# Ledger of designs, part 235: VH-VL binders against q0aze0

Target 1, 268 residues: q0aze0
Amino acid sequence: MKIILVNNRFKENTEKKAQEIAGQLSALNVEVIIDNGLDEPYAGTVDFIMVLGGDGTMLRAARRYGQRAIPVLGVNMGTVGFLSNIEINELAEYLPLILREEYSLEARMMLEVAVFQQQSLLTRVFCLNELLLRSNSPRMLSFALEISGQKLEPYRGDGLIVSTTTGSTAYSLSAGGPIADPQLDAFIVTPVASHIINKRPLVVSPEREISLHLLEEREAIIGIDGQIKMDFGAENRVLIKRAPHPLLMVNLKAKPFFTSIDRSLQRQ
Below, E stands for the ipSAE of ESMFold2; O stands for the ipSAE of OpenDDE; V2 stands for 0.75 times the mean of E and O plus 0.25 times the DockQ between their complexes.

## First folded at step 11 (VH-VL)

Design P54 (framework fv_ragifilimab)
Fold by ESMFold2-Fast, scan of step 11:
Structure P54 (fold): chain C 268 residues (1-268), chain A 124 residues (1-124), chain B 113 residues (1-113)
Amino acid sequence: as target 1 above (268 residues)
Amino acid sequence: QVQLVQSGAEVKKPGASVKVSCKGSGYTFTGYYMYWVRQAPGQGLEWIGVINPDSGGTTYNQKFKDRATMTVDKSISTAYMELSRLRSDDTAVYYCARVFESGTYYLDTPFDYWGQGTLVTVSS
Amino acid sequence: DIVMTQSPDSLAVSLGERATINCKSSQSVLYDYNNKNYLTWYQQKPGQPPKLLIYWASTRESGVPDRFSGSGSGTDFTLTISSLQAEDVAVYHCQQYWSTPLTFGQGTKLEIK
C-alpha cells in the first residue's frame, strides 16, 4: 500500500506530526509520500491520500489530487471544519480500518475552471468549493453570465460566486446563497451585493456550462477556494463546468451534516 | 536540482529583434508558469509577461505587448522571449523566472528560481 | 498600475545593527478572501539575479536566515534585518503580485557604514 500524507508546511507542528505518522505507517509496511502542498504533486500511483490539517489543507489536496479518483481522508489537527472526518487523536483507532479498506466513500463534485485571454487558454484549475468573481477596485462590475448558451440579463454589482454543493456552506453562504445537501450535484450561482434588486441565487444542473465575462473595462479578480487568485479583465472570459471526476471522501464515522450546520448558524 | 539556463549576451542595432532562450531542468517544465523580467543598468526590475508552458497562453505587460512575443518548445523544455523594433533604452539584462508553486496561477505565487540573465545591448 | 515606492533609496548601517527598509503600494495588496498580502521581498547582489527572501509579506523562504523578517499589511510593508552581517550588502526590491502588470519598487541599496 502506498499513501500520500498531505500537510501544511507553514505549520511546524503539522510537519513534525506527518513525520511521526509516516514512521508508524512504514513500520506497518506502508510506503509513504509526504506532500507539503507547495512542491510538485506526486506523479506516481497511490492507493490512499491522508490529509493532515484543516479545511484549507483539504481544499489544497482536492486541487492537487482530486481528479485521480483515489480515496481521500481528512484528519483534523485542531480547528473544527466541514471537510475532516476524524480527529488526529483518533487516527490510531481507525488506522486498522484504513489498511483493511473498511470504510465508505462519499463523492463530492468539483468545478473545472478554464480562464481565457482572447482566444488563448491561460489556465485550467479544479476546485472543491467555489469560484469568486469580485471587483479589484471600489467600482462595481458589469458582467455577462451565460448558462449553456442562454444569455442572462447583465449583472451589476460587486461580483458573483459559482459554487458546488460542498461549497454551499463556504463563501456562497456568506453571500446569501442556499444551504445545499452535499449528496446533490449542482452549481449554485450566488450574486455578491447585486445592484439589480431581483437577481437571485440560481441552482442549476451540473451538466450545464457557465461562462462569465466583463461588459466594461474594469479590474476584477477571480478567487478559487480561498487559495488561488487571478486577474480578470475585459479581454478575459471564464468557462466553468463539472470536473471529470468527483473527490472521493473517506467516511470512517458518521458526520451529521444538517445538525452540524444548524448548530453553526445558531451560535454566532 | 532546479536550474534555468539562458542564452548568451547579444549586441543589436536599433530596429533589430532579439530572441532570448531559457531552458528549464530538474523539474516538470509544463507544471510551472514562466515569467520574463528585465533590468536596465542601475535600474529597477520591470515585468514583461508570463507564459503557461503547458498551453502556450500568455499575458503581457501592455508596455511590451506590441513588441514582445513569448513562446515555448515543450520538447526541449525551453521558453523564448523575442523583442522586436529594439531601441537604445531596451538595453538591459533579461531574466526568465519560474513561479514558486506548481499548479497554481501566476498571480498566486512569487518567483523562486531565476535564470542567470542575458545582457542585451542596443547600440549603433 | 500599482505603484511600489521604497524608502530610503540607500541605507548605510553598522555591522550588528538593525536595518529597516520600507515599501508602500499605491493600493491594497491584501486579499480578504484568504487574508494574505501579495507582497514579496528580493535580495539582489551585483551581477546576480534577484533571490527570493520573503513572500506573502511575512513568510520567510526556506534557507533565509532568521534575522530577516517582513511585516505590514495592506499598503505599508517593512523588511527588517535585525543584526546586519557583511553578506547582507545588496539591493533589496519589493514586488506586488496582486495584479498585472506585476510591479517592483525602485530598490533600496544597503551598505555597511
Scores: ipSAE 0.651, ipTM 0.835, lowest interface PAE 1.7, mean pLDDT 89

Design P55 (framework fv_ragifilimab)
Fold by ESMFold2-Fast, scan of step 11:
Structure P55 (fold): chain C 268 residues (1-268), chain A 122 residues (1-122), chain B 113 residues (1-113)
Amino acid sequence: as target 1 above (268 residues)
Amino acid sequence: QVQLVQSGAEVKKPGASVKVSCKGSGYTFTGYYMYWVRQAPGQGLEWIGVINPDSGGTTYNQKFKDRATMTVDKSISTAYMELSRLRSDDTAVYYCARVTDYEIYSGYFDLWGQGTLVTVSS
Amino acid sequence: DIVMTQSPDSLAVSLGERATINCKSSQSVLYDSNNKNYLTWYQQKPGQPPKLLIYWASTRESGVPDRFSGSGSGTDFTLTISSLQAEDVAVYHCQQYYSTPLTFGQGTKLEIK
């Protein structure tokens, strides 16, 4: 058995814990590849991916490996979040089930984001939460939104979020978007500080293609999962569609989404 | 060993073109953006542009957009930067450089070529 | 364009003493979504390409001695060498990678007093 162990080398204690876990797995005749999230993703075949950290580390793992149809387990390292399934102090208890492949999988849709300059593809990236188009200056953006060839009235404001249902509780929520059941497949399109009074969040079929481009030359950026930043100008166009594969998340124990989000909202 | 190896020094007349090569080895060539930076004698560093070696997509500094052309040959893991209509003030050391962080789409450079001195004189 | 300004242009420090180099950006290079500063420091010796010292404003590159540290956020950044050694004589450059065009400071020449 070959396992990728993903950690965040920039967080204290996580690198040391990753080395300890790698040693324990090696003692059980498991080959371990340690991925600190910095170097290129491991290109070989693997059977399982274990993510040590919070939601941020899981988002990075999903972008790196989510399209490979490999089981991914989130192991929480102390930060409360929505994407981990077990706590680090529970790992020893569940490890025999992992090694015997005795678990269920939950599919989470992902976005495929392609950024163009005219006809030239600049980059293609996958993400679990959202793409954010936003102004990078005090000046608001004017931009065009097109859904499966249907041109909407121009947007004016600070930007727009195109989110998965998993991302509904991330930046889209802060911008006024709906809370969605992560087991549903849909795009959520949420305006950011729109100057057009009736621009509402949209819930759109994941079979649709969404495109965005600027109508005026402005300083803008594309943000991916709140972690990656790309420049975006009037010469650019972005195309968003459903990624070919969902992230396959490992379920070893029940985690109640709705009661968790309800408690979180009461604290805010 | 992971490294970038550039072509040798060039001497050109004003109005000519120069094409500098940069060969990557020890890593997946198409997995990392390739950047070009120059440094005139006694001056600071100046960014020329970046190319995605997988797609061929490019972004140029507007200062160089009408004279610089970046290309790649995937089969030999080599990137090229051609600068046309050379002037005396194009005399500089030209570097290719790479970001090791796989998810960085903007550049800081932890791997540099050795540099190629281009001298433009009449 | 984001303009990067270093101070001082040149600095002379005695061996074993602290050296401090400053870098100011004309606009913030802090990305509020990931809370990271898109700022890096390079060391350059004559005849050599620049060598990465610090990235993300304060993260030391592997193999760089711990006497080098970076600090600051937003628009004001500092590179500190806690105990200067002879091999530290070089030109130091800051760079922002927040937006294109990528821009560098003019450089600070560090000399032994």
Scores: ipSAE 0.684, ipTM 0.859, lowest interface PAE 1.7, mean pLDDT 89

Design P56 (framework fv_ragifilimab; at its last look DockQ between E and O 0.03; V2 from the best seeds 0.00; counts 0 for: pae O 9.5 > 2, placed apart)
Fold by ESMFold2-Fast, scan of step 11:
Structure P56 (fold): chain C 268 residues (1-268), chain A 122 residues (1-122), chain B 113 residues (1-113)
Amino acid sequence: as target 1 above (268 residues)
Amino acid sequence: QVQLVQSGAEVKKPGASVKVSCKGSGYTFTGYWMYWVRQAPGQGLEWIGVINPDSGGTTYNQKFKDRATMTVDKSISTAYMELSRLRSDDTAVYYCARVTDYEIYSGYFDLWGQGTLVTVSS
Amino acid sequence: DIVMTQSPDSLAVSLGERATINCKSSQSVLYDSNNKNYLTWYQQKPGQPPKLLIYWASTRESGVPDRFSGSGSGTDFTLTISSLQAEDVAVYHCQQYYSTPLTFGQGTKLEIK
């Protein structure tokens, strides 16, 4: 068995813990590849991905490895997050189940984001939560939204979020989007501080293509999962589709999504 | 060994074009964006543009967009920057550079080529 | 364009003393979604390419001595060398990577007094 251990190099305790776990796994004849996020993703074949950290580390792992259809387990290092399944102090208890492949998988849709510069593809990235288009200055944006060839009336405001259902509890929620069951596949399109009356969040089929471009020259950016930032100007267009493969998340113990989000909203 | 190796020094007349090469080795060439930066003698650093070697897509500094062309040849892990209609104030050391963080698209650079001196004189 | 301005243009500091170089951006280079400042510091010696010292305003590149530190947020940034060594004589450049075009400060020449 070959496992990738994903950790955050910039958190010294997490790096040290990853080395300890790698040693324990090696003692059990498991080959371990450590990915601390700086170098390119490991290109070889692997059987399992273990993410050591919070939700941010899981989002990075999903962008790097989510399209390979490999089981990914979130192991929390500290406070409980939405994307982790077990705590670090529970790992020893669950490790035999992992090695015997005694777990279930939950598929989570991902976005494929293609960014164009003057009709030429600049880059393609995958993400688990969302793409955010926003102004990079105090001036509001004027931009066009097209859904599967249907051109909507122009948007004016601070921006727009295109989210997965997994991302419904991230930036989309803060912008007034709905809470979605993460087991559903859908795009959630949430305006950010729209100046056009009655621009409402949209829930659309994951089979649709969403296109965005600016209608006038403005300083804007696109953000991916709140971690990657790219410039976005009038020469740019972005095309958003459902990614070819979902992220396969490992379930070793049940997590009650609805009661967890309800508690979070009540600040209990 | 991860490195960027650039072509040798060039001397050109005003109005000519120069093409500088940058060969990457020891890493997956198409996995990292390639940036071009120049430095005129005694002056600061100036960004020219960036190319994604996987797509061939480019973004140029507006100052250079009419004269600079960036390309890649994936088969030999080499990036090129061609600057046309050279002026004497184009005399500079030209660098190719790569970011260390695989997911950083906007750019800070710890892997640099050794530099290529381009002298434009009449 | 984001304009990067360094101060001073040149600085002479005695061996073992603290050197401080300032960098100001004309616009904020802090991305509020990830709480990171898109700001780097480079060291450049004659005939060599720039060498990365600090990225994300305060993260020290691997292999860079502990005496180098970066601080600041938004528009005002500082590079500090806590105890100047002879090998630290160089030109230091700040750079923003928040927005294209990527822009650099004019450089600060550091000399031994």
Scores: ipSAE 0.811, ipTM 0.895, lowest interface PAE 0.8, mean pLDDT 90
Fold by ESMFold2, look of step 12:
Structure P56 (fold): chain C 268 residues (1-268), chain A 122 residues (1-122), chain B 113 residues (1-113)
Amino acid sequence: as target 1 above (268 residues)
Amino acid sequence: QVQLVQSGAEVKKPGASVKVSCKGSGYTFTGYWMYWVRQAPGQGLEWIGVINPDSGGTTYNQKFKDRATMTVDKSISTAYMELSRLRSDDTAVYYCARVTDYEIYSGYFDLWGQGTLVTVSS
Amino acid sequence: DIVMTQSPDSLAVSLGERATINCKSSQSVLYDSNNKNYLTWYQQKPGQPPKLLIYWASTRESGVPDRFSGSGSGTDFTLTISSLQAEDVAVYHCQQYYSTPLTFGQGTKLEIK
């Protein structure tokens, strides 16, 4: 059995714990690949991904490995988040179940984001929470939103968020979007400081294609999962679709979403 | 073992074109964006553009947009930069460089090619 | 375009003493969403390509000696060499990667006094 052990190099406690866990797994004849965020993603076949840390480390793991349809387990090492399933002090208890593959999986929709320069594809990125389009100056943006070729009235404001249901509790919530059940597949489209009174958040079928472009020359930014920053200008367009594969999150321990939501949001 | 190896020095006349190659070895070539940067003798560094080797998508510094063409042959892990309508002030060392972080799209460079001197002289 | 201005243009420092190089950007290179400064320092010796020293303004690249440190935030940044060694004679460049076009400072030539 081959496992990727994801941690964050800039948090010493997660790196130290990852090395400790790798030793324990090696003693059980489990091959371990450590991904601390600096090297390229492991390209070979693996059976399981274990994420040591908080939601930020899970977001990176999802972007790197989410399209491979590999089970991903979030292991909390501190303050509780939305994406961990077990605590680090419970790992030894659950390890036999992990090794025997005695767990259930929950699918979480991801976004596929394609960024174009004029007519040419510049890059394609996957994300778990959201894409943010926002101004990179004090001036407002004027931009067009299309949903499956249907052009909405122009937007004017600070920007727009296109999130998954998983991302509904992240920046989308702060911008006035609804909390969505992560078991639903949907886009949540949330304006940021819109000057157009009729621009309400939209919940959109995951089968739709969402397109964004600027209507006038302005400096803007595309943000992905709050972690990746890209320039975005009048020569660019972005196309957003449901990603081909969901993130497959491991459930070893029941974690009731609705009763825990206030506790999880207190960290924000 | 991880390295970028560029083509050799070129001497060109004004009005000609030059095409510099950059072969990446020891890493997943399509996983990192490739940047082109030049340095005139005794001068600072100047960014020319960037190419995503996976998609072939490019972004150019506006100064070079009409004269520079970046391409990739990912089957041989090689990037190319062609600069047309050369002038004497295009005399410089031309570098390829890759971004350090796999996910950085506006980046800093941990790996540089050895440089290719292009001399434009009548 | 974000203009990067280094000072001084040239600097002579005795062996074992501290060298300080400043870099100022014409606008902030701090991205509030991830709280990172998009600023890098390079060392360049004659006839060689630049070598990465510092990224995110203050994070030392692997293999770079502890005597090199970066500091600053927003628009004002500093590279410090705490105890100059003979092999540190080079040109030093700052570079912002906050937005395109990527821009570099004009360089600072460091020599032994």
Scores: ipSAE 0.606, ipTM 0.831, lowest interface PAE 2.2, mean pLDDT 89
Fold by OpenDDE, look of step 12:
Structure P56 (fold): chain C 268 residues (1-268), chain A 122 residues (1-122), chain B 113 residues (1-113)
Amino acid sequence: as target 1 above (268 residues)
Amino acid sequence: QVQLVQSGAEVKKPGASVKVSCKGSGYTFTGYWMYWVRQAPGQGLEWIGVINPDSGGTTYNQKFKDRATMTVDKSISTAYMELSRLRSDDTAVYYCARVTDYEIYSGYFDLWGQGTLVTVSS
Amino acid sequence: DIVMTQSPDSLAVSLGERATINCKSSQSVLYDSNNKNYLTWYQQKPGQPPKLLIYWASTRESGVPDRFSGSGSGTDFTLTISSLQAEDVAVYHCQQYYSTPLTFGQGTKLEIK
């Protein structure tokens, strides 16, 4: 068995814990690769991904490895979030199950985000939470939203979020989006400070495609999961689709979403 | 041009507060964590804290956790560092510095502000 | 915390001669997974902020003259100026970014003899 440990080197105790866990796994004849986020993703094949940290680390892991259809386990290290399944102090208890592959998997839809300049592809990224388009100035953006070829009325506001159902409890929620069942596949399109006060979020079928572009010469930013940032201008387009592969999240411990969401949200 | 421009020198009395600004330009401001570092006269560099300009998330040196407050105004690509309950040993040049781009949490600095001298004297 | 210690505190070198500054970390800043040393050198001239010179212990920042070089691994690092120039008078700082909190050496003042 080969496992990637994903951590954040600059987060407190995660590096040390990763080393400790690596040692423990090695003692059990498990091959371990540590990914602290400061290098390119590991290119070799692996059987299991263990994420040590909070939601941010999970998002990075998902972007880096989610397309490989490998089980991903979130191990929380005392942070608040929605994407971890067990706590670090529980790892020893569940380690035998992991090694025996005695766990269930929950498929989470990811986004495929493609950014273009005219017809040229600048970048393609898979992400777990959301794509954000926002103004890079105090001025509002004017941008076009198209869903499966249907052109909606131009949006005016600070920006727009296209989120997965997983991401519904992330930035989309802060912007007034609905909370979605993570077992549901859908896009959530949430306006950010729309000029139209009554502009409501949209819930869109995962079978549809979403495109965005600016209608004026203004500076904007594309954000992915709050971690990848790039400038976005009038010459750019973004296309959003359902990723061809979901993230396979390991479910070792039952975490009832709806009964625990209030607690989690209250702490945020 | 990629640069960080800080606010001007400050003279404060003990017990007062100071707020230093740092404006980024020429790059995606929210794409890089911003560190604050100070340097007392004739001394080395000391880390104060770091802020994620996108989320506003902060991490402070324990030494300054109860006195320093970092904030950002994304709309004008400006970071702020406020230090309260000033004392004479807070006299220093305060710098904002950008981390590298391969990881948002990167720990070396490829871009620095010009520095802001804060003098605390009775 | 990782403690960074530079030596010497001050150094006077004649023009055209080699200048050597050492930096030692209390623990290794070599990351086994990528075989990189998380060590940076900065140059700071009077009245100016630090300027990035070397990162990953031995990689020169763009625009840095060839006479500057970084070497070392693990816990012991060296900044070398092969032929000291007048404009090289400054304080030099090493800094580790292997783990938080980020820590700097105390600095080394380099002057012309």
Scores: ipSAE 0.011, ipTM 0.466, lowest interface PAE 9.5, mean pLDDT 90
ESMFold2 (binder alone), look of step 12: mean pLDDT 91; pTM 0.910

Design P57 (framework fv_ragifilimab)
Fold by ESMFold2-Fast, scan of step 11:
Structure P57 (fold): chain C 268 residues (1-268), chain A 122 residues (1-122), chain B 113 residues (1-113)
Amino acid sequence: as target 1 above (268 residues)
Amino acid sequence: QVQLVQSGAEVKKPGASVKVSCKGSGYTFTGYYMYWVRQAPGQGLEWIGVINPDSGGTTYNQKFKDRATMTVDKSISTAYMELSRLRSDDTAVYYCARVTDYEVYDSYFDLWGQGTLVTVSS
Amino acid sequence: DIVMTQSPDSLAVSLGERATINCKSSQSVLYDSNNKNYLTWYQQKPGQPPKLLIYWASTRESGVPDRFSGSGSGTDFTLTISSLQAEDVAVYHCQQYYSTPLTFGQGTKLEIK
């Protein structure tokens, strides 16, 4: 059995704990590859991915390994989040189940984002939460949104979010988008602008393709999961579609999504 | 439009340190890892390390970890690579480079700085 | 570490003729799950930085002439220039990105005879 441990090298406590867990797994004849996030993703065959950290570390793991159809388990290291399934102090209890492959899998859709300059592909990225198009200056953006070839009326504002249902509780929520059941496959399209009247979030089929381009030259940025940023100008086009494979999340412990989000909203 | 511009040539004595800069323009500086690679005269390319410009996090080639320091200044979209305790065999052209096509498994370089010649001699 | 070995060290080819450069990796750079080879080819002209020609062993970078082609899989790779032009005088480097540390071949110098 071969397992990747994903952690954040620059979080001192998580790096030390990752080394400790790697030693424990090696003693059980499990081969361990540690991924600290700066090196290229491990390219060899892997049976399981264990993510040590908060939601940010899980988002990175999903971008790096989500398309391989390998089980991914989120282990929380102290930061409360939505993408972890067990706490670090519970790992010893659940490790025998992991090694015997006695767990269920929950599929979470991902986005495939392709950025073009005219007809040339500049970059292709996968993500679990969302793509954000936003202005990087005081000037409002003017941009075109197309859904499966259907051209909508021009958008004017600070930007737009295209989110998965998993991402519905991330930036889309802060921008006024709906809370979505993560068991659903859908794109959520949420406008970013406090002063745009009569613009509403859209919930559309994950079979659709979404295209964005600027209608006038502005300083704009595309953001991916809040972790990757790319310049976006009037000669650029972005195409968003459902990624070929969902992220396969390991479920060892029941997590009540609706009561959890309800408590989070009450605290705010 | 998208480019990496490096600082000018340097001449150093053995034992000194050198700091090479690399300024990105025409793209979102914090959105892409910055790689450092060197090439001794008439030799092949050798990877030094990579830095995440957003977090400042680094990974070094083991050969250089004790002498190389990579940093960034986000306010001016500039990355730096400092190499200490210079030896004559550190004479090389030093490049910054990045990946334009971001994919989960990609680490090839389609955007390079023009290079900075560092000469180490008595 | 994956060691990259190029052959020949230097090559002289007449204008319009075919040039062939080889690259061998000490271990496979083919990833079984996606069936992709993690290998690139760069062109470096005198006084210039390297320029990406081919990635994924056989995919030409945008703007690269169709006379350039890459082939091979696993450990043995070839860069072919079907009809050499004067502007192709350069040193050619292969690189693997299958695992860190990233490693390059020693380079092949291509000259016109």
Scores: ipSAE 0.000, ipTM 0.384, lowest interface PAE 17.7, mean pLDDT 84

Design P58 (framework fv_ragifilimab)
Fold by ESMFold2-Fast, scan of step 11:
Structure P58 (fold): chain C 268 residues (1-268), chain A 122 residues (1-122), chain B 113 residues (1-113)
Amino acid sequence: as target 1 above (268 residues)
Amino acid sequence: QVQLVQSGAEVKKPGASVKVSCKGSGYTFTGYYMYWVRQAPGQGLEWIGVINPDSGGTTYNQKFKDRATMTVDKSISTAYMELSRLRSDDTAVYYCARVTDWEIYEGYFDLWGQGTLVTVSS
Amino acid sequence: DIVMTQSPDSLAVSLGERATINCKSSQSVLYDSNNKNYLTWYQQKPGQPPKLLIYWASTRESGVPDRFSGSGSGTDFTLTISSLQAEDVAVYHCQQYYSTPLTFGQGTKLEIK
């Protein structure tokens, strides 16, 4: 069995903890690859991915490995979050089940984001939460939104979010989007500080294609999962589709989504 | 062990071009973006641009776009920044730098070259 | 472009005393989706390249003494040295990495009184 341990090198003790866990797994004849974010994603085949950290580390793992249809387990290192399943101090208890492949999988849809410069593909990236288009200056954006070839009236405002249902509780929520059951597959399209008050969030089929481009030259950015940021100008176009594979999240322990989000909202 | 080593100081006349090199060692050269920053004597830092060493893709500060050219030679793990049509106010120490957060194009710089002084005088 | 303004331009602080350096951005560098401030602090000694001290406004780089701390959010940021040591004499720079072009403050020169 071959496992990737994904950790965040910027957190004190996480690399030492990853080495300790790698040693334990190696003693059980498991091959371990450590991904601390410094190198390119491991190119070889693996059987399981264990993410040591908070939601941010899981989002990174999902972008790097989520399209490989490999089980991914989130192990919380003390940071409160929604994407981990077990705590680090529970790992020893659950390890035998992991090695025997005695767990269930929960599929979470992902976005495929393709950014073009004119007619040329500039980059293609996958994400678990959302794509954000936003103004990078005090000036309002004017942009075009197309849904499966249907051109909507131009948008004017600070930006737009295209979110998965998993991402419904991230930035889309802050911008006024609905809370969605993560077991549903859908795109949630949420305007950011729209100048046109009648622009409402849209919930659309995950089979639709969404495209965005600026109607005027403005200083804008595309943000992906709150971690990747790139400049976006009038010469650029972005195409958003359902990714070919969902992220396969390992479920070893029941984690109630609705009560967790309800408590989080009461504290905010 | 992980380090960026730059070429030596240069003196150029106005109107000439200068090409500064930056050699990376101790890490996977193509795995990290390479940034270029300059600092005029007694002044603050000024960003020139960034290059993806794997693809050769570049993003320039608009102030330098017409005069700066960033390139890489992957076979020797070396990045280059060439600045043309030099003026006296281009006199500065030029740095290459690398970001630790490989997922952020505009990141923060945890590893810097030692700097290359370029003096532009007649 | 995001303009970064530091204050003061220079200051002198006695050994063992607290030093405070401010940095203001012309627009917010807080990214709402991850609740992070895209703000760094560097230390630069004469003849040397800048050295990373703090990233994400308040996270200390590995190996940086705990007397250095960063605080603030949005547009107003502070670097604090709780008990100044002789080795802390340097120019300090703030930088935003929220958007291109990447921009730096003008620098603050810290000297021993």
Scores: ipSAE 0.000, ipTM 0.459, lowest interface PAE 12.9, mean pLDDT 85

